# Designs tried in a protein design chat: VHH binders against Protein DOG1-like 4 (DOGL4). Part 67

Target 1, 232 residues: Protein DOG1-like 4 (DOGL4), of Arabidopsis thaliana (Mouse-ear cress) (q84jc2)
Amino acid sequence: MSKMRNLVEEKFLEFYESWVIQLELYLHQLLIAHNNNTMSETELRHLISKLTTHHKAYYTAKWAAIREDVLAFFGSVWLNPLENACSWLTGWKPSMVFRMVDRLRKSRVVLVEAQVKKLEELRVKTKFDEQKIEREMERYQVAMADRKMVELARLGCHVGGESVMVVEAAVRGLSMGLEKMVKAADCVRLKTLKGILDILTPPQCVEFLAAAATFQVQLRRWGNRRHYVTHS
Key: E = the ipSAE of ESMFold2; O = the ipSAE of OpenDDE; V2 = 0.75 times the mean of E and O plus 0.25 times the DockQ between their complexes.

## First folded at step 9 (VHH)

Design g69 (from x2 with S30E; framework vhh_6qgx_2; at its last look DockQ between E and O 0.84; V2 from the best seeds 0.72)
Fold by ESMFold2, look of step 11:
Structure g69 (fold): chain B 232 residues (1-232), chain A 124 residues (1-124)
Amino acid sequence: as target 1 above (232 residues)
Amino acid sequence: QVQLVESGGGLVQAGGSLRLSCAASGRTFESYHMAWFRRAPGKEREFVAAISWSGGSTFYTDSVKGRFTISRDHAKNTVSLQMNSLRPEDTAVYYCAAGSELYLPTSADEYDYWGQGTRVTVSA
């Protein structure tokens, strides 16, 4: 029997597969622009805007989907096990993007002192925002555990419609809390990206976006190949 | 909601200077990219200059590079356009715009909020 997926999972799987194909097409354009010294600043900015619009479209679709079923985004059917294992609150940990910046600094990308200072300030802010979210997640998990224990004790003393309503309220509370946490994490991801693109020059932005897209594509390919081999 | 009010337009002779100002009110100003666009008589609205939300990045259309300077003041919630060495072809209504895109936009359709405009006339 095949694994049954709910409607949210089915719809987002189809969206995500198309979204990744388009990301690979943009990666090709980024690599051409990276090696092309005849592109104007206006042309580079246009390409960068295409990539940022593509990322914005991902979050637009995601936020609509989590309103219907936030739990689908924890252990997603559209991601391989390696991609899921690397997830922090349904996506890349925001500060991990600085690993791409660090790799570029070790290559032929030259950053001036002012850029390095601004990037470090952004890194510190991003890590602070991450830690705030992690503390909120821990408090939420403790509060929900306490709520579950209290509601289960009350369920043992109650019969009929009140017990059903209490369980339904607990489930709604969990989903709303997780949706809030996922959106907060996504906002940190978007603010961090916005900040990096503001600090880097247009050619440096193209190199950064190319490196990030390459890493994402390779993680998907490696995880798919390794998963397939271990199953076959 | 963000409201934008331009000021500083007027009549000036070619070769002269003028400073436009745009005051923003409402939500947090420091999160928006800011830009100036202009519409000359009988023409479409065109991009002039933009400054990023942080003030760390600027971009100018080729015809104004070296003559115009965009700047922003986070304490006063204003953006300014210093226009030097003015030419008759700079005659237009100038519009202030604000946008929240991830990357500093140069197209009008990427800006969310617009002022009513201020007229600049440069006489030969």
Scores: ipSAE 0.534, ipTM 0.811, lowest interface PAE 1.9, mean pLDDT 83
Fold by ESMFold2-Fast, scan of step 9:
Structure g69 (fold): chain B 232 residues (1-232), chain A 124 residues (1-124)
Amino acid sequence: as target 1 above (232 residues)
Amino acid sequence: QVQLVESGGGLVQAGGSLRLSCAASGRTFESYHMAWFRRAPGKEREFVAAISWSGGSTFYTDSVKGRFTISRDHAKNTVSLQMNSLRPEDTAVYYCAAGSELYLPTSADEYDYWGQGTRVTVSA
């Protein structure tokens, strides 16, 4: 609702814009590596490492920011409306990446049966972890409608130090709950990514990461185009 | 936090074998990639072998491929390096390392924890 941005939002907006520019540069390198198929295993591993370190840097910055203001990540000002609409608990939905992995079966580098089995086991575990978090979020939303929250809202109608302290304590508790939930979701994302990369060969990792980065970059470009067309 | 303790180094003749072991302790060991690095007298620290957190992926430097085998025992929190057909050029201090990166790293700067090293001397 508010057009105002706080310091956390401004700082993360600046970080994210820079992070996306670097992602596009790595994507270009991944696409070259994928199309040429002449790089050594050592060279491919180095490229995969650059991109995964880049993703880890995102979560390091995100967790520092949510410690200060987790609400900045719900309806983020550094994301366009399309990116926000496609978000699941402040980021990508972990099970979505298995659709990208499935496309590797139709690619130049074929998945062997042992990889297919391990990926299916990881997919099942990832969906289980997602459902667990979704149930936790549902419980959180129910708790917000709890009698105690209703009473705190009523107390907010009275001006005074006692009312202010009670409301501040409640808001702090809610923010800590959301922070834990967002971190739990991010841990599922990182576990899923780490698991997929462990199962895939280096050429398959390059193709997978290129597909994921392409989707992220294109989603941003499509959303930005829609914004300019709307205001034009 | 992770602590690494290495063992198994010693003196061996060219063509011989040694098994190095690394015992790891810490609540998050199961999520760590493990690797062996070595440093010969007057040389830089170089990558030797790595095994992923799950044990499902391994990677070796070209000079040791087919001669060395890295393995891990999750129940014992132990990583081993079986060194066969040893050469004088394999003479070095061998270091165990643990890292939490998303992808199996091969650079020393990507590893968070290090052992003190175990000396391997291969005589001609």
Scores: ipSAE 0.711, ipTM 0.869, lowest interface PAE 1.0, mean pLDDT 86
Fold by OpenDDE, look of step 11:
Structure g69 (fold): chain B 232 residues (1-232), chain A 124 residues (1-124)
Amino acid sequence: as target 1 above (232 residues)
Amino acid sequence: QVQLVESGGGLVQAGGSLRLSCAASGRTFESYHMAWFRRAPGKEREFVAAISWSGGSTFYTDSVKGRFTISRDHAKNTVSLQMNSLRPEDTAVYYCAAGSELYLPTSADEYDYWGQGTRVTVSA
């Protein structure tokens, strides 16, 4: 069944489709850079900066949208079911990116001991932050089923008027909490990315970003094929 | 908002040394990348050196590599530029900058806050 889309969903869908197209272009450039040993450090840094700016633009748009309707991001109509299934609090799981880093280690990329140590420290911190957010999410989700809401549920759908207002207020409260959690999760994502990019050399950053972008693009493609999803 | 104040500029002879310092105000110094830019008379502002938020990464323009060293002190909220083997072409107003990008930037437009600058003059 086709889901009705609200204005926030429609606008963000349009944004995201354009954003993904641009991501694919950057991915192409990253792959070229990765295979081109003639690029200077300055050139590599410029490419990295362009891509990271692109990522920041996503979160800027996202945060504007979630102020209007955070619930839209828990349905994420712009994503296919596979992408949604792999999502953690409306985005990628921060600790997942360390798998991409591990991939680097198995490739031609040589990480020095100091880098390995810093990456491990960052991994531990990231995991800790994720768990903290998860606990807070549980608190909000459980709190939704407060005494008043349980009573309203018992009374059934024939209850209107004041009861409807109570439900709406509860949903608004939950939405505010969710917005806070989503922002917190995004902060962990950005912090983790910032940390990784600080630890890696420019060539290593290019390879890492290429791997991450490839995974994202491929996940979308696989999901679209599986569920026959067409995005306008 | 972050305020930046440069110091340490002055007149020095070619081959001499100078240490610039930039003091940052605010509570989130450790989250910002820091950089030095310079503007010579009749020229555009150019990148000199940058140091990442953690201090773990640095980058220099080619003309100053091996001569200049950028460092930061999180405890004091300062960034420094040690300039050795100074040349007349290093004569410029030096600006401190702070940026919040994900990756250590080298372009001026990627930095959010700027100091007023400190003048460095290297005589022949």
Scores: ipSAE 0.819, ipTM 0.917, lowest interface PAE 0.5, mean pLDDT 91
OpenDDE, second read of step 10: ipSAE 0.798; ipTM 0.908
ESMFold2 (binder alone), look of step 11: mean pLDDT 83; pTM 0.868

Design g7 (from u3 with S30D; framework vhh_6qgx_2)
Fold by ESMFold2-Fast, scan of step 9:
Structure g7 (fold): chain B 232 residues (1-232), chain A 124 residues (1-124)
Amino acid sequence: as target 1 above (232 residues)
Amino acid sequence: QVQLVESGGGLVQAGGSLRLSCAASGRTFDSYHMAWFRRAPGKEREFVAAISWSGGSTFYTDSVKGRFTISRDHAKNTVSLQMNSLRPEDTAVYYCAAGSEFYLPTSADEYDYWGQGTRVTVSA
């Protein structure tokens, strides 16, 4: 079997490595901003905008890549095994961010009652959207195992021009279905992030984004360390 | 594509009030942040006020805080700027802008669509 990377995997690997380096630079700026109470609201808003533009750039690149090969994102070569193990539909689970906000609320972030109510409304909506996607993924898995697909798979075991073409068409249709589900999941992620930032004040946004970036960077470092220890 | 048309500009005495309106037409503007910018004679364009896509977050330049109020009506696809306690230094052409950026922007460079402007003159 081949371990050769396709063009989509090679291009996204190069993109992702650069994207993570820039994320770490932005994390450094967020931590400085958090510790420096002399920054104006305009300056904080500019920094938050840079971070959100950076995240939007990731999804722009991802959607271009999944249009060509969505399966590259199910067991990504640019992620270590720990990062891949923690993925929900090729990315972070949307409801996870509310646990981060709740933890931050108790230790650093002082939220007014109006913010708490809006965050709870957003949490409920996010969980509902998340469950809709989970049901769609379940239907996709069931469709993969229906009688017609099983018979098509059997025919595909016998090399022949027409049967090969029919199998390839079915696989392309399944890939298109996965692409739509991944995009739907990413839309929930973006809507959730956009909603949280709309509810939080600029200093609270800086703390939230710093916590999120710290978690992402630390998860990557932990996974890389454990891999090296195991494989010398 | 979004097209923006401002209205409500005019001449007003210092201490007076004026309400500017911006009507969005074409594609839905519910995903856009909306803002007001102004340009005084002989000066560059400056940020005045912004309202987020949801209407839940607003931001004002320091010189207008407490005097100006930005609001939006999602049903009518309009954004409004209520200007109270007007000063001669508020004299400018006021522009409505729509931006698709993820976070509420305050820089003109981050806004995608612009109106033609409406003139506000505040006499001493």
Scores: ipSAE 0.571, ipTM 0.815, lowest interface PAE 1.6, mean pLDDT 85
Fold by OpenDDE, second read of step 10:
Structure g7 (fold): chain B 232 residues (1-232), chain A 124 residues (1-124)
Amino acid sequence: as target 1 above (232 residues)
Amino acid sequence: QVQLVESGGGLVQAGGSLRLSCAASGRTFDSYHMAWFRRAPGKEREFVAAISWSGGSTFYTDSVKGRFTISRDHAKNTVSLQMNSLRPEDTAVYYCAAGSEFYLPTSADEYDYWGQGTRVTVSA
């Protein structure tokens, strides 16, 4: 049974498909840059800026969409089940990226002590922020079963027009709370990314971004192979 | 909205030094990358130097490397450009800029806020 998609879902699906295509293009460029070592610092910075701008565009679009329907992102029909399963509050878990950074350390990338220290500090902050959001989310999820909602639930499906309005209002309230949580999570994502990129040298940034993009693209591919997803 | 006000420009002889300062308004100074751009007479605006939001990263155009130093003071919401060994070709109006991009940018279009500029004239 094909799930009926709302307009927000449809629009974002289209956006995301295009966005991913562009991401793959950037990934290709990153890989080239990483492998050739012929690019100047200026060129590398330019490439990094392009990619980060691309990511910024995603969040801009996302935030516009969640204002209309945040619930769409908790289903995320544009993602396959694997991607969805790996999502934390409608996106990647911020602390996850430090694993990628660690991978860099194990590779040919040499981080200086100062970088390592800064990364660790950032990691700690990121985790703290994640936990804070998680606690809030937990509280929110428990609180939604408040007296009002329970009473509304008892009314069942056969409610009059007035009751419907009350339910809708309640749902809107819940949605607003969710939107807040999602935005908070995104802020942590962006801060984390921004922090990492500030700590790393341009070549290291390229490698990191390549790794991140690769992971994202591969996760999508793996999920698509396992689960058929219709995006049209 | 962030307002930027440059100061410190003036006339200096070649080989001399100037320190430009840019004061930023607002409470979100720490979230912005700061940069200096310059526009020489008859030329396009060009990137000079940038410093990341944390101050941990800096970047310079090649022509000013080793001569210019960008710094920021989070407590005072200021960014500075120490210019040493000035050359006539450094003559320009210098602009302070603030940007909120993920990565420290070097393109003017990636900065959101601009000062009015301060004129630096280096005489031969």
Scores: ipSAE 0.579, ipTM 0.815, lowest interface PAE 0.8, mean pLDDT 90

Design g70 (from x2 with T106I; framework vhh_6qgx_2; at its last look DockQ between E and O 0.91; V2 from the best seeds 0.70)
Fold by OpenDDE, second read of step 10:
Structure g70 (fold): chain B 232 residues (1-232), chain A 124 residues (1-124)
Amino acid sequence: as target 1 above (232 residues)
Amino acid sequence: QVQLVESGGGLVQAGGSLRLSCAASGRTFSSYHMAWFRRAPGKEREFVAAISWSGGSTFYTDSVKGRFTISRDHAKNTVSLQMNSLRPEDTAVYYCAAGSELYLPISADEYDYWGQGTRVTVSA
């Protein structure tokens, strides 16, 4: 059964499809930069800036969309089931990216001791922030089953016009809470990225970003093949 | 909104030194990358130096490498540019800039806030 999409879902789907296409283009550039080793530091920095700006644009669009309908992002019709299953609060789990960094360590890339230390500190902070958000989310999920909501649930959706208004108000309240949680999670994501990119050298950043983008693109491809979903 | 105020500019002889300072307003100084740009007479604004939000990374234009040092003080919400071995070609209005990008930017369009500038004149 085709999932009914609302306007927010449709708009964001269109945006995301275009965004992913651009990501793939950047990925290609990153891979070239990584493999040829002919780019100057300035050129690498420009490339990194372009990609990070692209990521920032995603969150700008997301935050605009969640103001209208945060619930759209808990269904995320623009993602396949595999992508959705791997999502934490409507996106990638911040602590996951440290696995990408670990990949750098296993590669020919040598991290100096100072970098390793800073990365570990960042990892600990990121984990702490994740846990904090998870606790808040748990609290939120428990709180949503308050007396008022339970009573509303008992009344059902077929009660008169006044009841509908009350239910809508309640749902709006819940949505506001969810929006807060999603924004908090996104902040941790952005802080984590910002931290990692500050610790790594430009060539290391390129490799990291290439790895991350590759993972994202491949995850999407794998999910599409498995579930016969057509995406851009 | 962040306000930036530059200071420390002036007249100096070639080979001399100046220290520029930029004071930032607001409580979120630590989240911003800071940079110095300069505009020489008849030229376009150019990148000089940048320092990351944490202070852990810096970047310099080639012409100032080894002579200029950018630093920041989180406690005072300031960024500084120590300029040594000044040359006549360093004569310019120097601008402080703050940016909130994920990566330390080196392009002017990636910075969100700008100071009014401080004039540096290096005489031959």
Scores: ipSAE 0.839, ipTM 0.926, lowest interface PAE 0.5, mean pLDDT 91
Fold by ESMFold2, look of step 11:
Structure g70 (fold): chain B 232 residues (1-232), chain A 124 residues (1-124)
Amino acid sequence: as target 1 above (232 residues)
Amino acid sequence: QVQLVESGGGLVQAGGSLRLSCAASGRTFSSYHMAWFRRAPGKEREFVAAISWSGGSTFYTDSVKGRFTISRDHAKNTVSLQMNSLRPEDTAVYYCAAGSELYLPISADEYDYWGQGTRVTVSA
């Protein structure tokens, strides 16, 4: 697992550390807005926009990094990069966000019937897009596995300039295919978020974003504390 | 990439009505949030109204609430601003804007595409 710290991984880790610190600052603002009725709708909308711009910046940085080395985001499992893709393409399954929406519905957050209907339609669309991506990835996995197995057998028996070039082309094709699938998955994640924020009112958006940021910050803090305690 | 063309500006008396239209050309109009901004003589550009990519959310600056209505027509790739009960203070060049942010923006710097503007003059 130690090999995941290459140049691309190092740069993205540094970006991510800074990105989470800024997320924590935005979380403070979200909690103030949620706990007190002190902001106008204009002010709430500005805060929501800062959060969504921050999330978009995460994907912008990620997409730049995967263009340079997509496999850095699949850990060190080069022999099984396609198996890592079945762990859902370097991120949360897009439809998992609806678990948090469901929790908000069961709490004090009141959604009107029109919002509930639109959220269910979005959930169905998101799951459909997930399934489409999974089908495309399965076809790609089979094609690359067959191709890679054939080339590995050829290299085990013979070596030559054409064989090397074919293997290099296959590796490049795998990387490009994985880039496309990761970006497709991230686009579904972004479209789902965009849809949720369009359905919710500004106060509901603040509560949703606060819950999401709280989960993310606490998960990272808990992991950092355990690492510090374990290794100190 | 996206081109925006406004129309419908002109001279109108106070208390009158005017309807601005913005035609969008480009491949994916339905994915863009749309907005109207205005610039009065000697003043900074200011937000007027916005409508989300789906049409499900709208937002208006306080001074136009109840008087202006933003709407969009996905079939015609147009956004309209119906302006009723016009006041001399509404005199400005009105700009149509389009953006692809995740959340419906109300700041000019969050919009990527702009029209040339259409002049609205409201006489006392």
Scores: ipSAE 0.636, ipTM 0.852, lowest interface PAE 1.4, mean pLDDT 81
Fold by ESMFold2-Fast, scan of step 9:
Structure g70 (fold): chain B 232 residues (1-232), chain A 124 residues (1-124)
Amino acid sequence: as target 1 above (232 residues)
Amino acid sequence: QVQLVESGGGLVQAGGSLRLSCAASGRTFSSYHMAWFRRAPGKEREFVAAISWSGGSTFYTDSVKGRFTISRDHAKNTVSLQMNSLRPEDTAVYYCAAGSELYLPISADEYDYWGQGTRVTVSA
């Protein structure tokens, strides 16, 4: 399993590095589109589609990887310490993307009142879904602590292969629980992103995605410099 | 899984109107973007109109803007295309499509499920 765990980490590290390089290329295209008023609505929609397909590809790869080793996503080797410190259940906290949305209110392309109302409704719903996941994680951590304590107590009473089988079953159960919770959190992320993009016009979608990608890229660059100074 | 069934096609004179309907079966209808595509005799499939999963966003190809209106009814699991001021160039088989993308897709390759199609003939 540890060898397969290392292979999962190696494969996802390779995937993630390539994925970030492509994100930076798309960010460049988004910034050009944002500053260029000659692009047609059809052209903007194709560009937005490229970005959203790219984000969907990340979750497709992530879910395949967590099915094999969900623990690799807690303290990920492909993320620097700053990125790991800012993670909420192995990714961005859904409600935080509304910080990027708030930047749109300060831009030249002003949100109309109907959009503001829909975004606020989505923000409230997202925070509610987020809190539900947090309660589930808290219950999981309590149950995990109780289960481990019971198993440790029982291991003192058994000898040999029977104890090994019980421990392996418990670890598998814990990993499956974490996988379901991570997927639930990712579903909230995707629903939140899908909701925001549905409310925004194509130029606003370009600006939003550019802001989000800029934040992600800058956080990685800053964290990599801090990490290098700390460890080198 | 989503199954789509189109209805409402027929023969109409230029300047007339038709309303196409697409009935979707499946518990996840409200999560899918819906679109209409058409294939004219001897031509490739082209985008006509799309409506987002929420119904809040729509997009139309330039040739139908102002003439066609796409709408959806979440209670009935249906998507409709109201076609007004029909032209001979609108003659085609019309297909209903459902897609799971994050952003409202306008390319056929981004749609996952397709109906069998309903024929629309516009006489000069």
Scores: ipSAE 0.697, ipTM 0.877, lowest interface PAE 1.2, mean pLDDT 86
ESMFold2 (binder alone), look of step 11: mean pLDDT 84; pTM 0.866
OpenDDE, look of step 11: ipSAE 0.627; ipTM 0.826

Design g71 (from x2 with T106Y; framework vhh_6qgx_2)
Fold by ESMFold2-Fast, scan of step 9:
Structure g71 (fold): chain B 232 residues (1-232), chain A 124 residues (1-124)
Amino acid sequence: as target 1 above (232 residues)
Amino acid sequence: QVQLVESGGGLVQAGGSLRLSCAASGRTFSSYHMAWFRRAPGKEREFVAAISWSGGSTFYTDSVKGRFTISRDHAKNTVSLQMNSLRPEDTAVYYCAAGSELYLPYSADEYDYWGQGTRVTVSA
C-alpha cells in the first residue's frame, strides 16, 4: 500500500486541503470582482489583502513544518504527481508569475509605460535572485555529497553506536541546508508577489491574482484527473 | 449577514435514521462553507461534518464516517445532514454553522454564524 505518513505530513496534508478550498473561494470572489464594475477601490483592496494574507498563512504553516521535517516538502504527499513535477525548490518558480503578468496586456485596463518598466526591472531582479539560489543549491549538493561520502567511508571503520550518531549528524546537516534553501526560495516568491502587487492598480491586481489562482487550481484538477487511469 | 435555522431534530431509536436541515437566509450563501457541530449533555461542542462552499469537498469526524452524509442545495439555500445507523452516543444538540474563510474545517473558530441548535435524542 502507501508509505506510512509521518506526523508532519499528516498535519500539513490536512492544512493544505483546507487552504486550497479557501483559495477556490477567493478565486470565485476575484472573478466576480473582475466582471463587476460596482466594487469600490476600498473593497478591491480589501479582497487583495485577503489573498495576500492567505498566501502568508501558507508560508507560516510551511516554515513551521519544514523546521520539523523539510524532506516532507520534497515529493509532497499533499500534492499530486503533476503538481510535484512542476515544483521548483518545493514551490512555484518565481519567474513563472510574469507569465500571468503577460495576460494583463489583453485586459480592458492596460498597463502604462511606467508600470511596464517597473515590472521588467522586477522580472530581471527576480530571475537574478532565482539563479543565485540555484547556484547555492548546486554548490551545497556537491559539497554535501563530498562530506557525506567521507562520513560514510569513516563509518566503515566504526562499530556500534558511534556509527549511528555520525549518520544522524550528516542527515541533520543535510536537512538544515535544505531548510535554508527552501526559505530563501520562499522569500523570493513572497518578494516577487508583493513587488507585482505594489506596481499594479487594484483592478489589475484582481486580474493578476485571478489568473494565478486559476492556474494553480486547474493544475491540481488536471493532475488529479490523470492520477485515475482511463482506458482508450 | 447570514441567519441559520435548524430543523429535523427529535427522538429516534438506536439503529434508526434522521435528517437534519439548516435553512440559510441572507446574501451570498454560495460563498460560505457550512458545517454541523454537536454538544452532548455535560460535554464540549465537537465537530461532526463540513461541506465546502461549492459542495465539492466534504469532511467528517471519524465516529460518523460512513454513517452521516452532509449535502447542500444552493437553489434552496439549505444544508442537510443525513444521519444513519444512529447510536445513543449521537445524542446531542446539533448546530449549523457558516464561515466565509475556512482553513481548518473542524475548528469552531472558523465559523462566523451559528444557528440556535436542534435536539437529537437516540434511545437504546
Scores: ipSAE 0.000, ipTM 0.319, lowest interface PAE 12.8, mean pLDDT 82

Design g72 (from x2 with S107D; framework vhh_6qgx_2)
Fold by ESMFold2-Fast, scan of step 9:
Structure g72 (fold): chain B 232 residues (1-232), chain A 124 residues (1-124)
Amino acid sequence: as target 1 above (232 residues)
Amino acid sequence: QVQLVESGGGLVQAGGSLRLSCAASGRTFSSYHMAWFRRAPGKEREFVAAISWSGGSTFYTDSVKGRFTISRDHAKNTVSLQMNSLRPEDTAVYYCAAGSELYLPTDADEYDYWGQGTRVTVSA
C-alpha cells in the first residue's frame, strides 16, 4: 500500500512537470497573440481551444490518480510549499480567478455592460457553489471526530486483525468522501473557467488566459526562489 | 450492487480439507470487504473469516485461526475459504457476505449482500 502510494506520487509528479512546461509554452503563444495582435479570430479560437484541452488533460490525469490515492493530493510532492499554502481542496480556489477578471471588468474600453453583468452573476454562483463544498468539508471533518471514530481509535489498541480491518474500513470511507469532495471542487473549477470563456470575446479570452497562466507560473517561481535564498 | 453465489461444500472426514468459493458479480466488487459466516444446526449465525476490499487485511475467529485461510482473486471476482484440519464442530452452512463499510467485521448486520449458503458436513 505505501509502495502503491509512492508510485502514484512519482507518476503524477512526472506528468505535472511535463504539463507545466507545456503551459509555459502556451503562455508564450498567448503573450505573442496579445502583444502583436496579428492573429485572426479563428487562430485565436484555436489557441484558446488548445489551452482548454490542456486544462482538461490535467483533470483527466488527476481524477485517475485520486481514484488510486486521493491523499497524495493533500500536501502534494509536485507542488512547492507556497503552492500548497495557496491550495483550496487540492487546487485553485474558483472565486480567485475573478480577481484577474476584475482588471478586465474595470476597463471601460474592453468589457461591455452585458459582459460585466454576466460575469457578476457567474461570480455570485461560483461563490455559492464554493461555500456549499466548504460546508460539506466541515461536516465531513466533524464526522471524523464523532463517536464511531473515537471508538475505532480505542479498538486500534487491540491485538489481531479485527482492529486493523476496522481501521482500514474507516480510512477507506474517509478516502471515498475526500475523492467525492475533490471531484466536486474540480467540477466548480471547470464550470467557472468555461463560464468565463463563454462570456468573453476571443481577444479577451487570450488576455484572461495569459493572466491566469502568468499567475500560476509566477507563483511556482516565487515559491521555488524562496528555496534558493543564499545566506550571508 | 453485488450478487454472491457459493460453491465447494460437501461431505468430508475429520482431518480433511475443503475449499469454498464465492463468485461475485457487479461493477463495484473491488470496493467491498468480504466475509464468511456459518450457521450450525440449531445455532445462530457466527463469523468465520473476513478479508478487506484491498486484500491486505484478514481477520479470523479464534476457533479457525491457523486452519482456515481466506483469499480473494480480483481477476475472477471470487473470494475463497481454504479449510484445513476440519473438525466435526465445523459442520455448518457457510455463507458469503459483502459489505462496503464495516464498523465491526464480525457483526453480520454490517453486511449488505449475502449468498444462499453452501453446506459443509464433517464426519467423525
Scores: ipSAE 0.000, ipTM 0.130, lowest interface PAE 22.3, mean pLDDT 80

